# Designs tried in a protein design chat: VHH binders against GDSL esterase/lipase 6 (GLIP6). Part 33

Target 1, 339 residues: GDSL esterase/lipase 6 (GLIP6), of Arabidopsis thaliana (Mouse-ear cress) (q9c996)
Amino acid sequence: KSSSTVPAIFTFGDSIFDAGNNHYNKNCTAQADFPPYGSSFFHRPTGRFTNGRTVADFISEFVGLPLQKPFLELQIQILNGTSNFSNGINFASAGSGLLLDTNKFMGVTPIQTQLQQFQTLVEQNLIEKSIIQESLFLLETGSNDIFNYFLPFRAPTLSPDAYVNAMLDQVNKTIDQIYKLGARRIAFFSLGPVGCVPARAMLPNAPTNKCFGKMNVMAKMYNKRLEDIVNIIPTKYPGAIAVFGAVYGITHRFQTYPARYGFSDVSNACCGNGTLGGLMQCGREGYKICNNPNEFLFWDFYHPTEHTYRLMSKALWNGNKNHIRPFNLMALATNKITF
Key: E = the ipSAE of ESMFold2; O = the ipSAE of OpenDDE; V2 = 0.75 times the mean of E and O plus 0.25 times the DockQ between their complexes.

## First folded at step 19 (VHH; framework vhh_6qgx_2)

Design j01 (from x02 with D57Y P110S; at its last look DockQ between E and O 0.93; V2 from the best seeds 0.00; counts 0 for: SAP .7 > .668)
Fold by ESMFold2, look of step 19:
Structure j01 (fold): chain B 339 residues (1-339), chain A 126 residues (1-126)
Amino acid sequence: as target 1 above (339 residues)
Amino acid sequence: QVQLVESGGGLVQAGGSLRLSCAASGFTFSSYYMAWFRRAPGKEREFVAAITSSGGYTFYTDSVRGRFTISRDHAKNTVSLQMNSLRPEDTAVYYCAAKEPGWSFLLSTSYAYDYWGQGTRVTVSA
């Protein structure tokens, strides 16, 4: 019985975390609840947008907690009298973003609704308030907002800078809201290099022989300002501690030194079809699949493989300040901070 | 047997209007997103407009926004494209297409569409 390790994890964001919420959302058209999703670790589709475990799964394992259940599964279980919130909840929805309009027609659960779902549980006393203050909060969102900026049928009214600022306004509101609901241990991860995903092959003027630089410039603008917001959390929010996970730099190393991380391919989707494997979702009629997903950075047209998620998660869990700062997730989750 | 049959093409002067229609059969029309693509001489097929299965959302490429309107009629299993303020650059063969709902970025990708019509020619003269 260790009081030094967080009792629960509350997770918000998109597909780097989504453990199956979209599957339980009948109106959502972004799905991964069919083969060959989940073929590696789970040997069945679970609604995760990868071949195995996500970052949220690996962090749960490192902490010593069971893999998280998606909120929408737990909500159904409340109706059936079997709900359990004791080790945390995963609210993340693949395809969701910081801005309300991001993928709205797909029926995703935007961050505002994820926060409302958490708030409702807290207000109904379904989560012990003492547990919330000792728990780890994981956040990552914004990749879908930035990708959507470049869709050919969008009519953006904001410059890239103004669009990123609108995203960051929601980041500030999100942190403020979870703090008021009791959050004290906050991990906010940066975006990866979104311009490198295979699905960029669908975008106007996106190169396929290199990453889409304009998109990555926006991601880096967001990431830099996000780090500034995370850095001031301990002074702005009494009693809160926070870490910034530098996922962009972590992923960039995989692309720069692929063999060192076991990759033979850092550009193409293992599962998909067309240019870069980026023109068709994995598992749809006519898809193709690579022989070994562990050698690929990308699983499908938009998402990393389990192997990539494992490497990211290890770097976030026990990495140095190049990976996560001012200290790593292990220190945050156990309060064992060394200077 | 799935079929998409376009009609309404023809010759029109710049500034004029045409209404294209697409009759759908052989699949559950109300479950599919519908779209129009076009192919100009010497160019690749490009996205023009799409409409969700419910009809609740419509999408347009930049060059046609404000001039073209996509609509659907679930009772008649038809999709229409009202084309106003036509320009010579709109000259193309227009294709009706259908796909199942999915990710947003698949809407404008011809590779993602399951069913295609034979096309109807639109010629806009100077």
Scores: ipSAE 0.778, ipTM 0.895, lowest interface PAE 1.1, mean pLDDT 92
Fold by OpenDDE, look of step 19:
Structure j01 (fold): chain B 339 residues (1-339), chain A 126 residues (1-126)
Amino acid sequence: as target 1 above (339 residues)
Amino acid sequence: QVQLVESGGGLVQAGGSLRLSCAASGFTFSSYYMAWFRRAPGKEREFVAAITSSGGYTFYTDSVRGRFTISRDHAKNTVSLQMNSLRPEDTAVYYCAAKEPGWSFLLSTSYAYDYWGQGTRVTVSA
């Protein structure tokens, strides 16, 4: 480990970061532990909802750390006395959200439970506090909350504004909790254009020839308020520093200038079936797969390809204020904090 | 051989009630989500209701919420749709369908369902 880099990474959130936690939860129906998931890098499925590495994985590589294992895997190892999580832990769960009710029936691990898992380890003195204070905390969640708002079978709920506020309330609780546990280097990532995912084809009123604008408006609403929260972290939480990853803008540029980034298709899923490739999950019976995932923005009906994640990770690691602010992940990871 | 056999359809007056039933065989019923779809004349097939494997969660399209109730009986391998306060716009052929557990947004997608019944006709007169 370089003296100029963080000792560990702790990751929370949904399928954008999930490193395979859901695989170890037999009651969870949100799974990517079958081919062809993971085919491009791992050459086997790991439970990551892409063809290879996620943004969290690339960040690990950039800082010079081994990839973080999913907590549920480590939990088994802890019980067996063989656990090693010195490089950090991935707590993310595909399908989860900020709201407890988001995909609850699917057995996902909501962020509240993810945080509790982390807290338990800290309280049990399994993670040194000094390590925690120097570690990166990566957080990305909320897309499932937004997408689910538009499901045709959703129960009557809050207005869009009130709904987003409820999401942000949990964001504030999350920040408060991880800070109390010793988090000082925090990166929050915004939502991408959720209205552009291939899965929108499943929504009765969503267009298939363009992104679902109403959904993107709601995502933008969340992102704007999220950024405001992130910006006040250093003031509200002494000793903490934080960055806002502007994932929406980054993704939007991929869509606007696809050729610049090697994309030939920024609308359809590489792996799936039906309209936009969004009516069937990748790997399920009858699925189709593209010849070259690197040419596609989306891997499956909901998630980006490894190539997309790679480009995004680079933009976030050493990008400018258009990509990440007020400084980039490299700065966040290399700036030593004295307490 | 997988079979889904619907029953209970018929003619009913507006405001009336019907109970549809679907008998399942040839697959592990308890492992599947069950759903009802309907197709009205001149319209596309649409999602009506779904129930999880254990029966712990139910889902409804907005137009039927509060009026329709989906349930399942594991002992009998049946799924039912109690339809109350029926309206003329509920007139359709109703289909029973089964799918493996999965993502939430797949519930309303007919394309995601593995098995289908032949349907039972429901006609609601004004």
Scores: ipSAE 0.804, ipTM 0.902, lowest interface PAE 0.6, mean pLDDT 94
ESMFold2 (binder alone), look of step 19: mean pLDDT 87; pTM 0.898

Design j02 (from x02 with D62N; at its last look DockQ between E and O 0.92; V2 from the best seeds 0.81)
Fold by OpenDDE, look of step 19:
Structure j02 (fold): chain B 339 residues (1-339), chain A 126 residues (1-126)
Amino acid sequence: as target 1 above (339 residues)
Amino acid sequence: QVQLVESGGGLVQAGGSLRLSCAASGFTFSSYYMAWFRRAPGKEREFVAAITSSGGDTFYTNSVRGRFTISRDHAKNTVSLQMNSLRPEDTAVYYCAAKEPGWSFLLSTPYAYDYWGQGTRVTVSA
């Protein structure tokens, strides 16, 4: 294992990165802390919304760091005087989004609160500034915002463009806040093709024989503008460097050439029930599970399998400009930046 | 034994009002989301409205928003649907349903609900 080049990783975002924060929130209804979640690697549920490791976990391994604990777990440890978060902290919360109202009633921790949690630790001098400046910051969020836009019981309030603008406003605020707190190595990941998730089967107007195109159009709109924001970070924030993870393109290739990546099913959830496996959450009474999760792109109604995450992580770690730009995560982590 | 018993259905003229009620028993009512679904002749069962366990949040299909109101009474273990400005297209058998708390997008999915009533028929005449 190559020696860690960065001292820590701080992770923000939604269920794509959540390491089990929601588990420690009893009021949160977005949970993955029951079998068969985590069955492939952890051999127990950890609150991760996949059968094993997330992209954040793989990045930790690539860097040579222990996996980050969820903040809410650490918070309990802090109170008990046993906390150790020298390797970083995971603040991500499944179900959360860029917008405060996204799944608010489910008790999720929005990105604004995640950032505040981090800020509080910094202000309390629980994290050294020198460590923060050398650490990786991983951010992935927005899919719940996009998906929720298409829910049949959502009140129409904003146009797609206005809605995306609101999302991006929060992105800018987020970058500003973490920079002020000392973030200098920033990775922002795009949305995948949200319109292709099995959960689309719950949407009355969404096709089940193909991806929901309208949703993917909105995701692409967000991604394009997100990339523009990321590209100007070094100019706008002196000393900061940033990369854009092109998750959409990576996922699209999995869907286009499934056999190349070991997939036999890129449409249905491995774990769930109903149409596309998307009408029931994995682990709930009556769920079905595939024989081999490694053959499936999707683990449950919304989230990728560990195998998908592994492939994605590799592409982001040492991939080319088609996967991540302007340089890859390895370069970001090792200061070997080549443009 | 879990029971959901709907009442309040009937014949009403367009523009009229009805109040549906569902009495729940046999499970911890306060821990469940409650919802109303409806099935029109020749159509699939569709989501109408839902209310969270605490009653703090309500959800409506777009076609009924502003006309229908879902509420719950914890003391009586009941969920109600006030239907105003009824239209012929609202004609259906209305079902009360219960589900454990979970993801928001599961609210509109019949498959996600654990318990169902037998339904009450609502007929709106032109």
Scores: ipSAE 0.781, ipTM 0.889, lowest interface PAE 0.6, mean pLDDT 94
Fold by ESMFold2, look of step 19:
Structure j02 (fold): chain B 339 residues (1-339), chain A 126 residues (1-126)
Amino acid sequence: as target 1 above (339 residues)
Amino acid sequence: QVQLVESGGGLVQAGGSLRLSCAASGFTFSSYYMAWFRRAPGKEREFVAAITSSGGDTFYTNSVRGRFTISRDHAKNTVSLQMNSLRPEDTAVYYCAAKEPGWSFLLSTPYAYDYWGQGTRVTVSA
């Protein structure tokens, strides 16, 4: 509500942000537009890949803005003259990644297309540049790229190091592009421990009695280099300020101290079936569902519960330097920066 | 009644070739991803190859890449697996399977497949 509070949020990435874009994409095979998705809070499917709100939703609430609608829904409404982009836009698509080929056959909207969608709106003067320069930009993706590295039907010829560097090349391009389009307040979140998702039970040679260490090594490698890139943003991009959300460490604490955060289970999906609940998507024929999603870190075979997202979002919003640095999202969004 | 019926298995010398076929009926073939799995004399069923509903994308486990080719024929409702440069370790019962499109990581797990054939035996002699 203050004159220093951001007027809008522009969101890019994958499922921790996706507000339903995949639902509006008829060719996308990654969907959550059926029960019991959305059964907490919304009490209906919204296309969000969780039982309730995502990180983008909680951050919107903390800022004091309406929950974000997916870009594809808003695009239809703008063409019909019934809505506008004044509060920001959510471009995120579950299953997307940094590398163009990541899940391409699933019809996801890759980050390159998400950026083009934003660029088109800016170049057509459908978003005021003065709004963009004062707005918050949220970015997170890369888990799908790393998970895909280990799929038995992918033929990665790159070493893990080279693959991570290719991912980071796209990170740099993404930051360059949004900066040129007016972005000045940038929050880039690290990956969580992707090797711990229940769906790892589908991967050859992945253990099910512990997290997949090789995958988490790649995630940590990416996260460390991502932080270096984020740290340079104020120097490389005049007028820009940026924060690094340390999601890996935040999630690791939930796994280490589950009772402190209300979890009775940090390994199995609340909704799914088979080993870890990780062999079947929630809501498909034969699925099982836990009694209380708030006690589970994971909602389905690949995604956290609303409760996990709430805890993560609080830590990013007003946490200390172990959670987000050099300052938190509240400071970034209100222009009240203290180290 | 959904049916997947494999054919084309048999005994072949190492280095030889076989072509497996799978005839599909009882469902909308063009809407399903099709795959081949195999079970060697051990206990583990493993992913071999998959093809998208349109036929636009194909996928192979690394041990068969470059040697096996999956294809589909929407007019005949068939999926084929051309197996070249066969090795003794390719000896297995080969199963045809079908699933609805979904997440990428579901392609390689038997649990995710809705329909299965009875299998056809391939034996590769040294």
Scores: ipSAE 0.760, ipTM 0.889, lowest interface PAE 1.2, mean pLDDT 92
ESMFold2 (binder alone), look of step 19: mean pLDDT 89; pTM 0.910

Design j03 (from x02 with T61A; at its last look DockQ between E and O 0.92; V2 from the best seeds 0.79)
Fold by ESMFold2, look of step 19:
Structure j03 (fold): chain B 339 residues (1-339), chain A 126 residues (1-126)
Amino acid sequence: as target 1 above (339 residues)
Amino acid sequence: QVQLVESGGGLVQAGGSLRLSCAASGFTFSSYYMAWFRRAPGKEREFVAAITSSGGDTFYADSVRGRFTISRDHAKNTVSLQMNSLRPEDTAVYYCAAKEPGWSFLLSTPYAYDYWGQGTRVTVSA
């Protein structure tokens, strides 16, 4: 009789979601398991690539579920016979992407492997099928793929259009795979304006007094085509419903109206060094840190602050169709569906 | 006491070849990424090539891809740059550099490298 809230959240993607998977991966060179990461909320490093909570953490709180543990931590519990999947799993790996080769030499867990990890749990009956069908699936990745297109040691063999289409082929495969494994409530978030991250200062010919327009054109191209894919999910996949989180536009508003959102700086990293704070990872010898991360859009050379993630998450949770569509995440997660 | 010592520079005619070597000491060579950068007259240091700690992955600037080959020898603690089909625009001081593993975009950024050699001069005549 009562309204139902999703029992679990299954999370796939990269650093907007990663709750610490890279820490448990000995092969991964992309790490945030050292100070001052995690200083704002957790008061210790957790492996999250920010000063506090990620979008996945805020969505868990809004749903009323515990913060997610990374899959690789839970995998240890399975080996010890103490596994608990009752509220979901976070498979996300910072630095990962849609294309298999994206940051492969860094040892990240690509989305193909994240999907295989989920598939294995389902095939071993470690997650009840009824739980999967009622649960929320969160997906976002692609910023690393696009950023890497512009690295001076990457000789692109594909045009920007063809590269984006290759990324979207993996999006389609991802949706097919999770649907076959039982997914029915799907939230797919767009990329933010990756051309605005402080780390762009490392790229040849990238401007530092404005965002890197060529990179953002590719991100917007991906985002438009992603929305088309998400829009057809209810008709292509019987019983599935889906929402498109318009993160690009959400973030652009923070840059356009910084004072409205409590920002005094929307360009520089709070924690880092060099041009834009973008030439050094936070926490490495010689780093600098701002007085108040809540006034900064970016925490480190690549990643938003907790404050930015909170604002993004609120916009996705209960925002209007400019933020998330055809309805918001609250409606998706609580069975209140309004078209 | 970290040292990176380049050798093998010199004068060569366009179309010719040179091999640069960099001898490393004072750190755990097998744990570091190695790279070559160069500085042409009047210009900033620019990325040439990098190789991962295992030697399993190599990376090249577009301007040298197909002509230059980076390699490393863990037994000798050396990194080498084989330069073929040299052009006058390859004229520069070439620097060996080392960094700990990290993010991909740090590979081509001089700011990210912990240790540097003094450089070896390469002059390619028309």
Scores: ipSAE 0.703, ipTM 0.867, lowest interface PAE 1.4, mean pLDDT 92
Fold by OpenDDE, look of step 19:
Structure j03 (fold): chain B 339 residues (1-339), chain A 126 residues (1-126)
Amino acid sequence: as target 1 above (339 residues)
Amino acid sequence: QVQLVESGGGLVQAGGSLRLSCAASGFTFSSYYMAWFRRAPGKEREFVAAITSSGGDTFYADSVRGRFTISRDHAKNTVSLQMNSLRPEDTAVYYCAAKEPGWSFLLSTPYAYDYWGQGTRVTVSA
C-alpha cells in the first residue's frame, strides 16, 4: 500500500497508553473499566485511565488508522480465530514500569512481558516483517517507577542515580529488542512532571501547594538521559530513526500558561476526592467529578484529561523542536526508511 | 454486617513485644487487602503495615520496618501484627482496616479503606 503513512502502530508502556489490557487480566488491580472513565468520547469505560482518548489514540487518528486494540483482547480473538490486528497492537499496561518490581503485586504487565508478547507474535509469523519495519513504535513508561521511589512503605535499596540507571538499562534493552524484531520508526516519550500529579497528596513529605520538586528532579534526570539514548539510535541501529517526545516541557507550559490552553485548574484532579482530588480513585465510592473535564489538566489522581492528551498529541504530531526532536511524529510517520 | 475486631493490646515495657489480632466478618476476607493503622494522642492516624489479599506481599512504614510483621490467616479470617522491640513512640490506638485491591499508593491512605475496627490500645512504657 503506497500510503504516505505507516501501516500500523505498536504501543508499549504504562497507563498513559493503556488501551484496556488490564481489563482482560483478572488478577490485575489497576483498573479503569468502570464509570466515569471513558465518558467523554467512548461513552463507556474501555480501561483507559482518562475520560476519553489517549495520546496513542490521537496519533492513530492523525495517521488515519483505526485505534489499536489491547493485546489481551486480541489474544482472546486469536484463540477464537477472529483476530484482526492489521492496524497494530497496544501492549501497554497501566501501573507497569521499566522495572519488574514496579507494582508487581498489582498484577500489571511489565514492559518485559509486553515485549515478549510482541516477540511471540513475530516469531509465530502472525505479523509480516514488512509491516513491522514500516510501522510506528510508541513507547512511554517510567512514571510509576519514579513515583514508587517515593512511597513511604518502600524500602530504599538504590540511590536516585542508581535507580534511574536501572530504568535506563531497561530502556536500552527495550530498544535493542524491538529493533531486532524489525522496529525502524521509534518514538520515545519523556515523563511528565510526575511530582505534580494529584496522587502526591498521598505522600507524607510531598507538598500540596506546589509540585513535589524532588520527584520532578528525578524525572528530569531520567528524561535527559533518555534523550541521549534516543539520539544515538540511528547510529547504533542502522536503518532505524527515532524521536524524543518532550512531554515534560509540553506539560510544564500547560501549567505555566493555563489560560492559553483552556485550563482553569492545573492542580486538582477532575475526578476523585480528598486533597487535590488525589486521595481517591475516580469512579470509586464517594468520588466527586468536575463539571467540565476540558478545564482540567488532570482527570484522576494520576492521569491527564482527554483535552490535555489532545493538546499534547498535536504538539507532538506537528510541533517544533521544543515539543519533539529531532523531528516530529508527522515526519516520523511519513518518511520512507531506506534500508 | 461487616465487623473488624481488634485484640491483643495492652501495656508493655520498652523493648517488649505484643501481638495484635483482628478478626474479620461480614465480607469476603480473602478478596481484601488488610492493614494496620495507628493513632497516637494528638496525632493523626498513620499507616503501619499492609498485606495483600493472597498474603504474598507485605508493606511497612519506615518507622516499624524490621520490628513489626503483618500476617493473615484465611482459615480464621484474621490479620495479625507482631510487634517486636517496641518503643514509647509506638504508643497508640491500633486499628485494623480492609480495602479492595487497588493502586499501590492507596495502601497508606486511610481514606481508601472501606472497613475499620474500633481499635486496641497499645501503651509502651519507658
Scores: ipSAE 0.788, ipTM 0.894, lowest interface PAE 0.6, mean pLDDT 94
ESMFold2 (binder alone), look of step 19: mean pLDDT 88; pTM 0.907

Design j04 (from x02 with A35G; at its last look DockQ between E and O 0.94; V2 from the best seeds 0.79)
Fold by ESMFold2, look of step 19:
Structure j04 (fold): chain B 339 residues (1-339), chain A 126 residues (1-126)
Amino acid sequence: as target 1 above (339 residues)
Amino acid sequence: QVQLVESGGGLVQAGGSLRLSCAASGFTFSSYYMGWFRRAPGKEREFVAAITSSGGDTFYTDSVRGRFTISRDHAKNTVSLQMNSLRPEDTAVYYCAAKEPGWSFLLSTPYAYDYWGQGTRVTVSA
């Protein structure tokens, strides 16, 4: 733990961050609290939607903080007098999105509720305000919104452009809300190439021998406009600094140069079944699992392996401006940068 | 033993209506999502409609939205598909299916369904 690093990390978004919130939400049907989830590192399920650590876990390790606990677990522990919020909190819920309707029937915790959970803790003085201003805020969300646009049982009336703008309206609201609550060091990560996930095999118009281009066009549209929003944060919000994590490009390199990164498979799920391994959730009866998850970009039908998350996290932590900008997470976390 | 038994199929002229029913037994009906799929001659099964275990949410493929209504009756352990304004392209064998709750994108994939009925034939004449 370095005395020159941030004291805490507050994390919002979806499955690249979710450390187990869905497990503690009895109304949620999106779960990964059963084998073989977690088997490559924790050797048991933790509710993380991968075989080991998430991006939030790796960033916590790089900062020198304990692995994050999900908000719902901490809430139980604080009621029992066994923990506090001093190291930060993970509010992320796998399956959640920017739009309220995204996966609502699955009982996920939408970004709006994640923000309310944080606000309530601040208003109840359960997190010291001085800690918040020195802490790192991690955000990534929107892949579920975009994937769901293409589901055969959805009937969106908005064009892709208008739909992405509605998503970005919530991004702006999110930044405004956390700033008002004291956030000053903000890292917002772009979407990866959502059209490449194995679960695309379930979509009637998606190709299986290549990524779904229409979906990736929407992801890129969102990512570009997200970057514009992140770039103006220091001007619009006095005292705040922000970085844009270019996850799309980072992931594209893994697909373009698989052997360089230890991948022998960048298309199929290591754990699942059916076309691309994308037609069955990992751990359901009849699932198949690959011999070595470290050789696969994808763990299950929707989520990267721990190895992919490790590579992604290293690129965000100490990468150059092609990966994260205007500077990397290491610089953000080790200096008290103000404007 | 799990059983899903469809009924209500038949021959109908375009513009007409049919109501399909599926009687479920051998599992906890109230814990399962229910779906209807169809297979036209020479084609693979395609998603038609689904309903959550509570009955609070319903989902439809685009070609049937506004014409078909899925419903369930927990007292009778049945799921129904009311099919109005039928078209010749609705001609198919219709299958009732059941799955445990899960991810949204699993609703429309046959691979994700645990139990299947034998099907009931619907023929819509021009």
Scores: ipSAE 0.691, ipTM 0.866, lowest interface PAE 1.4, mean pLDDT 92
Fold by OpenDDE, look of step 19:
Structure j04 (fold): chain B 339 residues (1-339), chain A 126 residues (1-126)
Amino acid sequence: as target 1 above (339 residues)
Amino acid sequence: QVQLVESGGGLVQAGGSLRLSCAASGFTFSSYYMGWFRRAPGKEREFVAAITSSGGDTFYTDSVRGRFTISRDHAKNTVSLQMNSLRPEDTAVYYCAAKEPGWSFLLSTPYAYDYWGQGTRVTVSA
């Protein structure tokens, strides 16, 4: 295993990256800490919303670091005097978004709070500044914000454009905050085609025979503007470098050419029940599970399988500009930053 | 034995009001989200309203927002639906349902609910 030049990885975001933070929050109703979650790799549920490793986990492996623990687990360890977070920390929370109101009632940890948790550690001098400056920062969030916009019981608030603007405002605040705290190697991942998740079957106006186009339009709108924000980071924040992970395009290719990637089903959840497997959460009473998760793009009603994450991670690690830009994660992790 | 028993249905004129009640027993009421669904003649069961376990958050389908109010009483193990400004299109059998806490988008899907009442009929005349 080539010695990684990156000493640590700090991860922020939602269920795409959550390593089990919600498990340690008793008030949080967004949970994946029961079987068959985590069955393929961990052989137990860890709170990850997939059958195995996430993109963040694979990136850790590619870099040559142990997997990051969730912050809330580490917090308990800190209190017990047994904490070790030298390899970084996962702050991500399933169900969270860029907007504070996104799934707030579910007890999720919004990105603002995730950032505050990180800031507190820095201010308490629990993380060395030199480590922070050399570490990778992985960010992925916004899908819950987009999906929630289309919930039938959501009260009308903002236009799609205004809503996306609010999301991007938080993105800018997030970048500003992590930069001030010492972040210099930043990877921001776009949204996938949120309109294609099996959970769309819960939406009365969403088609079940094709992706929900309106939702994907909104996701694309966000992604385009997100990329613009990421592209100006080196100019706006001296010493910082950043990449945009084009997750939407990667996922779209899986859907377009499923056989090339070993998929036999790119529409239905492997684990769940009802239409598209999207009407029931995996692991709940009455759920059904596919024979081979590796053949499925989606694990449950909302999240990809480990196989999907593996393919995605490879594309992001050493892929070309179609997958990640202006350079890939390998380059981001190995390039020396002049401060 | 789990029981959800609806009451309060009946015939009402358009513009009138009804208050539905659901009495719950046989499970830990305070740990469950409660919801109301309705099924009109010739239509599928549809989501009407839901309330979180604590009662801190409520959710409504668009067509009833501002007219219907869902509430719960933990002391009595009851959930209620106050229906104001009733319309003929509100005519349906109304069902009380209970589900474990979880994702917000599951609130509107009948499949996510573990327990159901037998329903109470609401008829709104023109």
Scores: ipSAE 0.778, ipTM 0.890, lowest interface PAE 0.6, mean pLDDT 94
ESMFold2 (binder alone), look of step 19: mean pLDDT 88; pTM 0.905

